# Ledger of designs, part 41: VH-VL binders against q960a1r229to459

Target 1, 231 residues: q960a1r229to459
Amino acid sequence: LKGDRIELLLPKNIDQFKKFKKDRTVISSGLITRFVSTRNPKEFSQKWISTKYVKEFNEITVNKDSVVVGAALNIQKMADTLTSSLSINIGKEIDSFIQKFSSPQIANFATWTGAIISGAKSSLSVSDLLILFNVLDAKLTLLNNSGELTQVAIEEFAEKKLFATHTIVNAIFSRSLTGFLFCLKLGETSEQDSTNFNFAALVGNQVSRIFVGLGGQPKRLTSLEVHIDAL
Below, E stands for the ipSAE of ESMFold2; O stands for the ipSAE of OpenDDE; V2 stands for 0.75 times the mean of E and O plus 0.25 times the DockQ between their complexes.

## First folded at step 22 (VH-VL; framework fv_ramucirumab)

Design u6 (at its last look DockQ between E and O 0.07; V2 from the best seeds 0.00; counts 0 for: pae E 16.0 > 2, placed apart)
Fold by OpenDDE, look of step 22:
Structure u6 (fold): chain C 231 residues (1-231), chain A 120 residues (1-120), chain B 107 residues (1-107)
Amino acid sequence: as target 1 above (231 residues)
Amino acid sequence: EVQLVQSGGGLVKPGGSLRLSCAASGFTFSDYAMNWVRQAPGKGLEWVSYISSSSSYIYYADSVKGRFTISRDNAKNSLYLQMNSLRAEDTAVYYCARDYLDYYYGMDVWGQGTMVTVSS
Amino acid sequence: DIQMTQSPSSVSASIGDRVTITCRASQSISSYLGWYQQKPGKAPKLLIYAASSLQSGVPSRFSGSGSGTYFTLTISSLQAEDFAVYFCQQSYKTPWTFGGGTKVDIK
């Protein structure tokens, strides 16, 4: 898509994406893409590249050990995939947790990647997806500026602010998780991202993972984990 | 004209190997993910394998994992399926199929199919 | 794996008839559902993608509907060339899986 003041490239595969990424702002599919791809840009000129048609960014794979979700998929698709692919005691809670998202419309049109990056950038925001990724010990596949793919933990992604230099290609979730997932969140409104507090705990036969969100990055409660695991 | 032309296949004994090929023309092959789908005689369709446009992602049906290898040569506009340790239940017509790029919901271009028969 | 249950397995119909084929998924697949037509000795042909989008070149008498776990393919007025086997396929997650097929034959 070419206009007077905005250029949007729509690569079809990851190799094209790598090639065209230089000097362009990466955007995901969904609402953001619609807003940026306006036919009448008025004030500024920018170069953009979208993940919307990159096949590798839109794939879902479920194998014996893991679930892989492409970065271009919307929040609802990710949630549905996890709900369907993880154990019932975990999957149901994920479904319930995401159904309480600020807006179902946003969940359908916004990518989970956008939400993760937004949460990771913020020192104040409470991100439901970040806490979910943390409690599930999710991994991210990242593409760096050199065109190399790397896999990192979600906490490393946030801690090292890799969103500044890397592009998320997909998320990887373990299917070996056992036990029960408990998620809580408190917000002032149901129509906007107004979550002020969230909590996630995975407890069971494996090492427990417990996180709390009070602002910024979720905080892991290791002492509580040790206590729970000793019970 | 957009088309996929297949070659290879034939009769092989159990435990044997075959290599299938699929040649693409009429479109930018390197932009599309590809699949292999098979159909046993008188039976339904069974997905076998998937390979992304740049080969970054490869998936297999459980029934063929460890035995079949999907690959592609974008420079030659070619898709391959190396089939090892073949079994009688692998007997089928094998199709190569292009993923529909838009929305990624289907396979819009198919090869003509090639018959693979595994028999003693 | 996601199981796709297709019904009926066969249907006899006459030219001009309305034919409906159903496909049920063992879990929600959103709209990641395609319909294919296959004639004897030929490769499958994509008819519908994304549950309800008509593939280019396919007659408008074909239509798809549904989301989640229940989907339908409808031929509004059966034509002579429509006698074939039809398959649904989910592309929600690997492994991709097909329905068992529905044979539409002449009454």
Scores: ipSAE 0.007, ipTM 0.510, lowest interface PAE 11.0, mean pLDDT 87
Fold by ESMFold2, look of step 22:
Structure u6 (fold): chain C 231 residues (1-231), chain A 120 residues (1-120), chain B 107 residues (1-107)
Amino acid sequence: as target 1 above (231 residues)
Amino acid sequence: EVQLVQSGGGLVKPGGSLRLSCAASGFTFSDYAMNWVRQAPGKGLEWVSYISSSSSYIYYADSVKGRFTISRDNAKNSLYLQMNSLRAEDTAVYYCARDYLDYYYGMDVWGQGTMVTVSS
Amino acid sequence: DIQMTQSPSSVSASIGDRVTITCRASQSISSYLGWYQQKPGKAPKLLIYAASSLQSGVPSRFSGSGSGTYFTLTISSLQAEDFAVYFCQQSYKTPWTFGGGTKVDIK
């Protein structure tokens, strides 16, 4: 199963990326590894552009009120950044939750953006990273084909299927989050990273966010949040 | 030293034309987007135009669309603003400004400004 | 277009005072807001980007906060060199627009 010629561009900054993005499939570093490993000919028959070397997609910015993680960073680097940048009780739970990533399928994506897009597309799979982003109220910076940037909540990204028309530039997390984070993941196996059910709750003074993963997008338990916050 | 040095400007009659220049030094000009921002005498700031590092993306304020043209020459580390069909309300100090990362990080390096006066 | 409204238009303050300037957007701009300082006859100088991030070389007495439609710039202890006009600017949607400015004068 020999495919057509593969063209892969490796831009170094966001203006180069914008210039050459048209008519190309955006590939994270993890997706490149997956294509080689699976040898799927139809995935090889397209023009590609990589985020791996784009300066702006590899940046980490820790501000007073926010932490920004670039789209090309791998999951472990993102997790380390969040662990060190958020409150200690939130960061320790993130670290514990992410350390359960040992599946070859997750390792093949290498980037947090690959995992987020895969989770946002699926109506059946339970995504650990997607529920984490939801409970932390993550915002995504998106680049459209006109070169314009917008910011959206993680829920809107999946709900409006923006992965089809936009490129993720970074994720933004508030450093003002308070309270206690609790995460649960069930269904892990030794040979394959899979989750049958996950749950994430951030409860505290005023800001409760509670999500459950049963397949597809995490579901927010808004009525439970209201009851918890009223106590 | 990171620097933007402006030239051009002057007095022009309504309907006339001017070309402003902005020369960059001390940084890799071709890696940065650029802006023009103007300030009428005694007034606030007004964004005028933006050009990406490769010139692939160009935006204008509505007040100047069709009359002003932004351009750059990366080989000469230079940014330009061609201003045609000038009006009295175009009278301002014009600044060039470097854009570190599109839309998010602000304009971190500015030229000293060039005065443009449009008067009969 | 997104309108940026600054308040107050001017303030007189003494050295050591805490000064707070507000900026309101006509629609949500998330955190795409910058604060600039401009002294007479000079180009603007970036102080704060992304609503709350301090630009390199700017003294820590300057801070920014806010998201959505309401933003503040705070000077925690005013110094003589802080006499200037201050502008906010949104960079969420073109045309990028500035607030009308706030003049800070020494009493």
Scores: ipSAE 0.000, ipTM 0.420, lowest interface PAE 16.0, mean pLDDT 79
ESMFold2 (binder alone), look of step 22: mean pLDDT 93; pTM 0.947

## First folded at step 23 (VH-VL; framework fv_ramucirumab)

Design v1 (at its last look DockQ between E and O 0.39; V2 from the best seeds 0.00; counts 0 for: pae O 3.9 > 2)
Fold by ESMFold2, look of step 23:
Structure v1 (fold): chain C 231 residues (1-231), chain A 120 residues (1-120), chain B 107 residues (1-107)
Amino acid sequence: as target 1 above (231 residues)
Amino acid sequence: EVQLVQSGGGLVKPGGSLRLSCAASGFTFSSYAMNWVRQAPGKGLEWVSYIYSSSSYIYYADSVKGRFTISRDNAKNSLYLQMNSLRAEDTAVYYCARGYLDYYYGMDVWGQGTMVTVSS
Amino acid sequence: DIQMTQSPSSVSASIGDRVTITCRASQSISSYLAWYQQKPGKAPKLLIYAASSLQSGVPSRFSGSGSGTYFTLTISSLQAEDFAVYFCQQSYKTPWTFGGGTKVDIK
């Protein structure tokens, strides 16, 4: 029988990834780590597969109406892409928020997907990137074990715990977003990773989006949105 | 002026092969996903295949898996459908259609259609 | 696969009538639904994307609504050029699938 060693596959393209991903733990971080689940005995495998070097997961696609960022991009590259692709009022705030989010060293190495999956799993902690995705109405393209693609809003990804059964392929942001983005981050220790409160609002868009992070998943402030939109 | 111009249809015997072509103009072809959709005479629409803006991801309807091959050449702004082992039920008008990596946007540009008839 | 069930299969209507066509998905597709119009001998034309967003150049008498599993296309005041076949399509999960179509005919 095989020993208790770790096998890590580093596919270079999506064809290799699809061929070898079945029943392997997908690693979506720039810092390779082991993921183990006890829900299904076959998930005890010591076999891992990484998204880091998949060419297609490192791609950026921009058209007139949307910007699509591949799953393996680091946080800084995603931020730079959004800043340059969205309206100046939104892009400048994204840039400012990411500078408060993490040190430059972490932002240049950690993937946005690692941060999103970590935030989506949390029932107790606050995620800066997850609230940003919620306020921007981000969508995720997901690949299931059957090779099927689906798209879901970021809220559904967390609510239905789709990180357990799907691989993130990319994130999609509308280039039609208008208005002003406002973000607030308050850290208990003044470290960007140690925040205990965050807030994000997009106002002046067709439908305002307002979220608060107090612990666990971001909460949408729908009653406030209705008042703001009625003005 | 955004358009898709199709070619390559015709009459073919069962078991035969045919290649359909779709030439794009007026937009940045490499930024869009592409689809093939078919319609049998007097019937509804059936999605056939999808190809990512790069050729890296491809999907087929179950009815054509293993027989049809979608491809694209972004340098030539062209989409192709290689159809092998053709059957009578493949008789249809075939459309190429522009799609998005954001699936919300639907298929907003369609070719004129190419008739494929599979008959002995 | 997600099955799309469209109803009615045919409707007879007069110019000026309000026409409503429905589309049901076998599982939730969020708002990943498009409506297409097809006239004889022509390619389909996109009318509505994202369940309710009107495609550029489409008359405002067309509207879409719904989310999840139940969707409607409404033509508020039928015009002569609106007699056609209408298809819904989900783009939530591959394979993408169409409804069976609704023929809108002159009464």
Scores: ipSAE 0.409, ipTM 0.739, lowest interface PAE 3.3, mean pLDDT 83
Fold by OpenDDE, look of step 23:
Structure v1 (fold): chain C 231 residues (1-231), chain A 120 residues (1-120), chain B 107 residues (1-107)
Amino acid sequence: as target 1 above (231 residues)
Amino acid sequence: EVQLVQSGGGLVKPGGSLRLSCAASGFTFSSYAMNWVRQAPGKGLEWVSYIYSSSSYIYYADSVKGRFTISRDNAKNSLYLQMNSLRAEDTAVYYCARGYLDYYYGMDVWGQGTMVTVSS
Amino acid sequence: DIQMTQSPSSVSASIGDRVTITCRASQSISSYLAWYQQKPGKAPKLLIYAASSLQSGVPSRFSGSGSGTYFTLTISSLQAEDFAVYFCQQSYKTPWTFGGGTKVDIK
C-alpha cells in the first residue's frame, strides 16, 4: 500500500459524532485505517467517521405504534425488525422480499442506509429498500451539518437530495399500517443483485400506496391508488 | 392513571427567568417524547420545544431558541423548561404534552397548564 | 416553516348538525396531521392523529380525512359537549405548527 493514511474516528454516541463529523466523510465501516490508493481522486477525503459504534445509530426501538431502526444496522436486522414488528400481512411480505434482495453476505454486512442513499443518488439503479421505504411511508431522522436533527419523509429525502447535506440517523415505521403488502422484483439474471424493476403495493390500508421502480426514486402510481381505493 | 401535573410559572419582569416543571405518572416516562406548547391569552397554540431522550433529540421554536432550555429527568419522571431572558411576548399559558419519537401520533396527554406573565 | 391555514375561523351550528373544518398546509405533510379540541380554561385534547386515526376514547362522531395539503375534521352529529375550539397541527416537520383554530359555537 502506498499513499497517505486514512484517518477513521469511531464515536460512541451521537454527540461525539456531531463533534467529529464537521471535517470528515461518513461511513458505516468499522475498518480502522488504510492507505490512500494511487487511484484515489485528489479530492478524496482522508478523514472519515464511522457510524458503526454510535449508540443512536445502532438502536432498535419498538414502540406501541412505531418501530425505529438505527442507520448503522445491516439489511437483515432491519428486515427482521420490520417483519416482527408490523402486521403479519405486511411483515411476511417484507421477509420474503428481503430474502430475495441480495446475497446473504450483502444482507448481513451492508447497512440499509447504503441501499437507500445509493438508490436516491442514482437515476438508473433500482433499490428494493428504497421502494419498500416508500410504500411503507417511512420517516427518516436526519442530522445536518449544523448538528441539528430533523425528521422527513423518505420521499422528501430523495426529492430534495438531502443525502448531500444530511446523515441518516434512523428510520421510523408505523405499526398501524393495515392491509396487504405486495412486492415484486425482476432482474436480468437469477442473481439477487440484478434487479432492473421492482413494484410495491400496500392495499387495504386507509390509503393505498403503490410504487414502481424503474431507476432512482420509485414512482408513485396515484391513479392506480385512487382506482383501487374506489373498489 | 396517565397524567401530567405542572408547577412553576407566575409573574416575572422582562429579562427575568422562570423554571417550569411537569411531573409524569401512570406511564413509562422515558419511553415518550415530551413537548412544551404555549398559548397567549385569547390566541392560538404555539409549539415551543420537543425532547426525546436526554439530549439527542431536542428542538426549539425560533422564538425561544437561545433563551429557553428543555430538559428531563427520567429518574424523577419530570420535564422542565428553563426560561431565561423572558419577554412580554412570552406571556402565555404553558402546557407540557406527551408525544412520541415518531411525530406521526400527535400529543395525546397534556398537563393542566401554567400561566406565565411577563410584565414590567 | 409549514403554515397551517384553518377554516372557517368560526362556525355556528345546532345540535345534530354536521360540522366540517378544513386545514390546509403550505406544503405536503403526508398524513402527519392531528386535530385537537380545546374548551375554555382547559388543555387541548387530542381527537385525531395521523390525519384520520381516532384517538382512544374519542366519540366516533369525530372523523378526520385528507392527505398531502388538504385535511378535514368532521363532526357527523354535533353534541352539546362539542362546542369548543378546534385546532389542526402538522407534525411533519419541525417546528410543529398549528392552525389558527375554529370556534364551534351554538347557533
Scores: ipSAE 0.035, ipTM 0.650, lowest interface PAE 3.9, mean pLDDT 88
ESMFold2 (binder alone), look of step 23: mean pLDDT 93; pTM 0.949

Design v2 (at its last look DockQ between E and O 0.10; V2 from the best seeds 0.00; counts 0 for: pae O 5.9 > 2, placed apart)
Fold by OpenDDE, look of step 23:
Structure v2 (fold): chain C 231 residues (1-231), chain A 120 residues (1-120), chain B 107 residues (1-107)
Amino acid sequence: as target 1 above (231 residues)
Amino acid sequence: EVQLVQSGGGLVKPGGSLRLSCAASGFTFSSYAMNWVRQAPGKGLEWVSYIWSSSSYIYYADSVKGRFTISRDNAKNSLYLQMNSLRAEDTAVYYCARGYLDYYYGMDVWGQGTMVTVSS
Amino acid sequence: DIQMTQSPSSVSASIGDRVTITCRASQSISSYLAWYQQKPGKAPKLLIYAASSLQSGVPSRFSGSGSGTYFTLTISSLQAEDFAVYFCQQSYKTPWTFGGGTKVDIK
């Protein structure tokens, strides 16, 4: 390390996490791959806390009606969990989507929460996972500054910018979703982070869910949903 | 089982070189920082070197700076200490030990140690 | 460099005794303090980290306290297996430094 001290705590459980998170910036990765201190004024101590080793953030729970995915899991583990827990027509598309549009390195080492937060923070970025979570009507379990857990819809998380005050603990997906999932991604380059447009549609026996990503929070296409459901 | 197994060391003359190895098993090696700590006969513990998952974060004790090189091969789950220009005062049992980037949680896993003797 | 001073250097105690070892830092190290136990011919064993957090698998008779420059390791009721040398270590600032050690002997 050159420059000012960087502190990174790696709590092992949620209680320890709660104890130290108030004075630290939360990150999803336990590995520092980029020297951040060079971007900060001198004599500025950076304090970080990671979710990487928090037991509760690494849990996968498959219930009868829902699947819960911990916030510290990488993108591939999240995708694998959903692929195995949701209906075949939905799960296969998720797997295909992730494999097609994410490099193995990103899939294996980046957390899904990182992608969600990055997408939610930017009005310009198009996040594949963010649109996926929206189309699947995912719920997030959040930890606030008071140490309380709340559950919110992914839309609310982005709209209210809860990433500024809350920590994602896990995501909850319904296993009752039926139909077919279709995902599309378009980019200008072959790079994985060059997405300019994405699209996701869940069409089936239930009410259709259709989203388009043009930057930031995906937009729901309600009129199209009504049209599709009428066919 | 989480384990660190050391190898290398032995007797060497002043000015000589040795390479220590530490093989990790039972945990994701690349996710942890590693350390070398030594202990002269009948003396206390002395921290020698620290390395995170990459070469971006490496520290040395002043006593070994410029002479010792810490490195790791994450693909082989191995930690190394290249010791050059060895001195009599480098005589010690050397331990590899697992840690964290912030070193906040101490060194929780230790190798069995390897003896390094520097003598004419 | 941060100097770590342990006291006492040695202590004789009986089984069942309360034993307290102190460690002083030459400057504030916040809570970046660990305690280790070492038995003859063996590698050190982590007992306490972050000044007061008990390492998994360590008996509850061991406890750590303190912050800043003054720290203590306490064995509430000494057991036969506790006779060993104990070291404190600061990880606040490189180079990491250890205390001189405290030998706990049988009285």
Scores: ipSAE 0.024, ipTM 0.593, lowest interface PAE 4.5, mean pLDDT 88
Fold by ESMFold2, look of step 25:
Structure v2 (fold): chain C 231 residues (1-231), chain A 120 residues (1-120), chain B 107 residues (1-107)
Amino acid sequence: as target 1 above (231 residues)
Amino acid sequence: EVQLVQSGGGLVKPGGSLRLSCAASGFTFSSYAMNWVRQAPGKGLEWVSYIWSSSSYIYYADSVKGRFTISRDNAKNSLYLQMNSLRAEDTAVYYCARGYLDYYYGMDVWGQGTMVTVSS
Amino acid sequence: DIQMTQSPSSVSASIGDRVTITCRASQSISSYLAWYQQKPGKAPKLLIYAASSLQSGVPSRFSGSGSGTYFTLTISSLQAEDFAVYFCQQSYKTPWTFGGGTKVDIK
């Protein structure tokens, strides 16, 4: 039985993160939520690297066209940033929707990246944050094994399973979004419970975006979008 | 009246050094990424370097890595390119250009260009 | 690096002609493509971003299309002031790279 201590690096900037990332499991900055035993003790003796203190992953940038939210921010800080940076009709719905699936305690502790990656990996679960990112046409900045940055739509991130080969650096939202955002979550118990079904629609924008969550990746309802846009 | 005004440049011998400056006005400089792009006489455009709004991420073309240093001073709304160990192939007009952390928007504001000539 | 192959290298056209310039990427760049115009002795000017979005202040005779690996810039009715060199540029993955340029000469 070999049970050496878990080594955890806490890099302070992206240069340090890039230098040491390759030999380590990247963990969510807000949560070391699950360390599970395995049949082989060697499999849980690993080196970890945290995003929590990386300066670039904790940055927020707002300009006339976009708002950029660093990967290490918690869900509540992301929600506050989007509410302040996007139109009031969209921002108020984001805030309301976040409260329906995340208590203030969880929202102030869990990172949005942890939730996005968990949702993107699953073929069965319904993710509230993932459908929100889809309806807002979020883009992700990704860091690959070679230290290169690329940007992809949230749909491409999940479809191409880029979580396996890339680290999320930030999320990007357009400040040109207009219209009304409508989000619905249905669970079988209190609103803090798992989601069985969700729905998100942005209508009155140049091109409407409408998604449903029934398990796995949110499904885009393009036929409905065409009908709504015709009105 | 968004603009970038460049200064610096000139004639330098191989192995020499030169520092280019780019002054921004009419926009919130600290909210934008910045680029250096060069163009050899009669040739196309070559991207040289990129710096995030916070200076924390910097990327260089392979041809200039280890010789050029991009920097910015957000308090002075200024972008810089320190060029060391200059070579003949570095001869070009150098442009500073405003970019975005959201890569969709391209480089939408350009300086007037500064000529750098590396010759014996 | 993502290589950008631009064609043609030059074209001569008359006022009123439709001119089409193509740009191919060595791998998918989604819609992360920009088009620039550069007139002699001047800095480049952004025309199109996100493959097809017209930059503010750019005449509507300019249009862009494409996604993935194949992109076009079209000038629907060439004007005398469109004499310039045109460059495509990908911004999908660092380092940013440009096409070789297309010189448009007005007859």
Scores: ipSAE 0.572, ipTM 0.813, lowest interface PAE 2.3, mean pLDDT 85
ESMFold2, look of step 23: ipSAE 0.545; ipTM 0.801
ESMFold2 (binder alone), look of step 23: mean pLDDT 93; pTM 0.948
ESMFold2 (binder alone), look of step 25: mean pLDDT 93; pTM 0.949
OpenDDE, look of step 25: ipSAE 0.022; ipTM 0.622

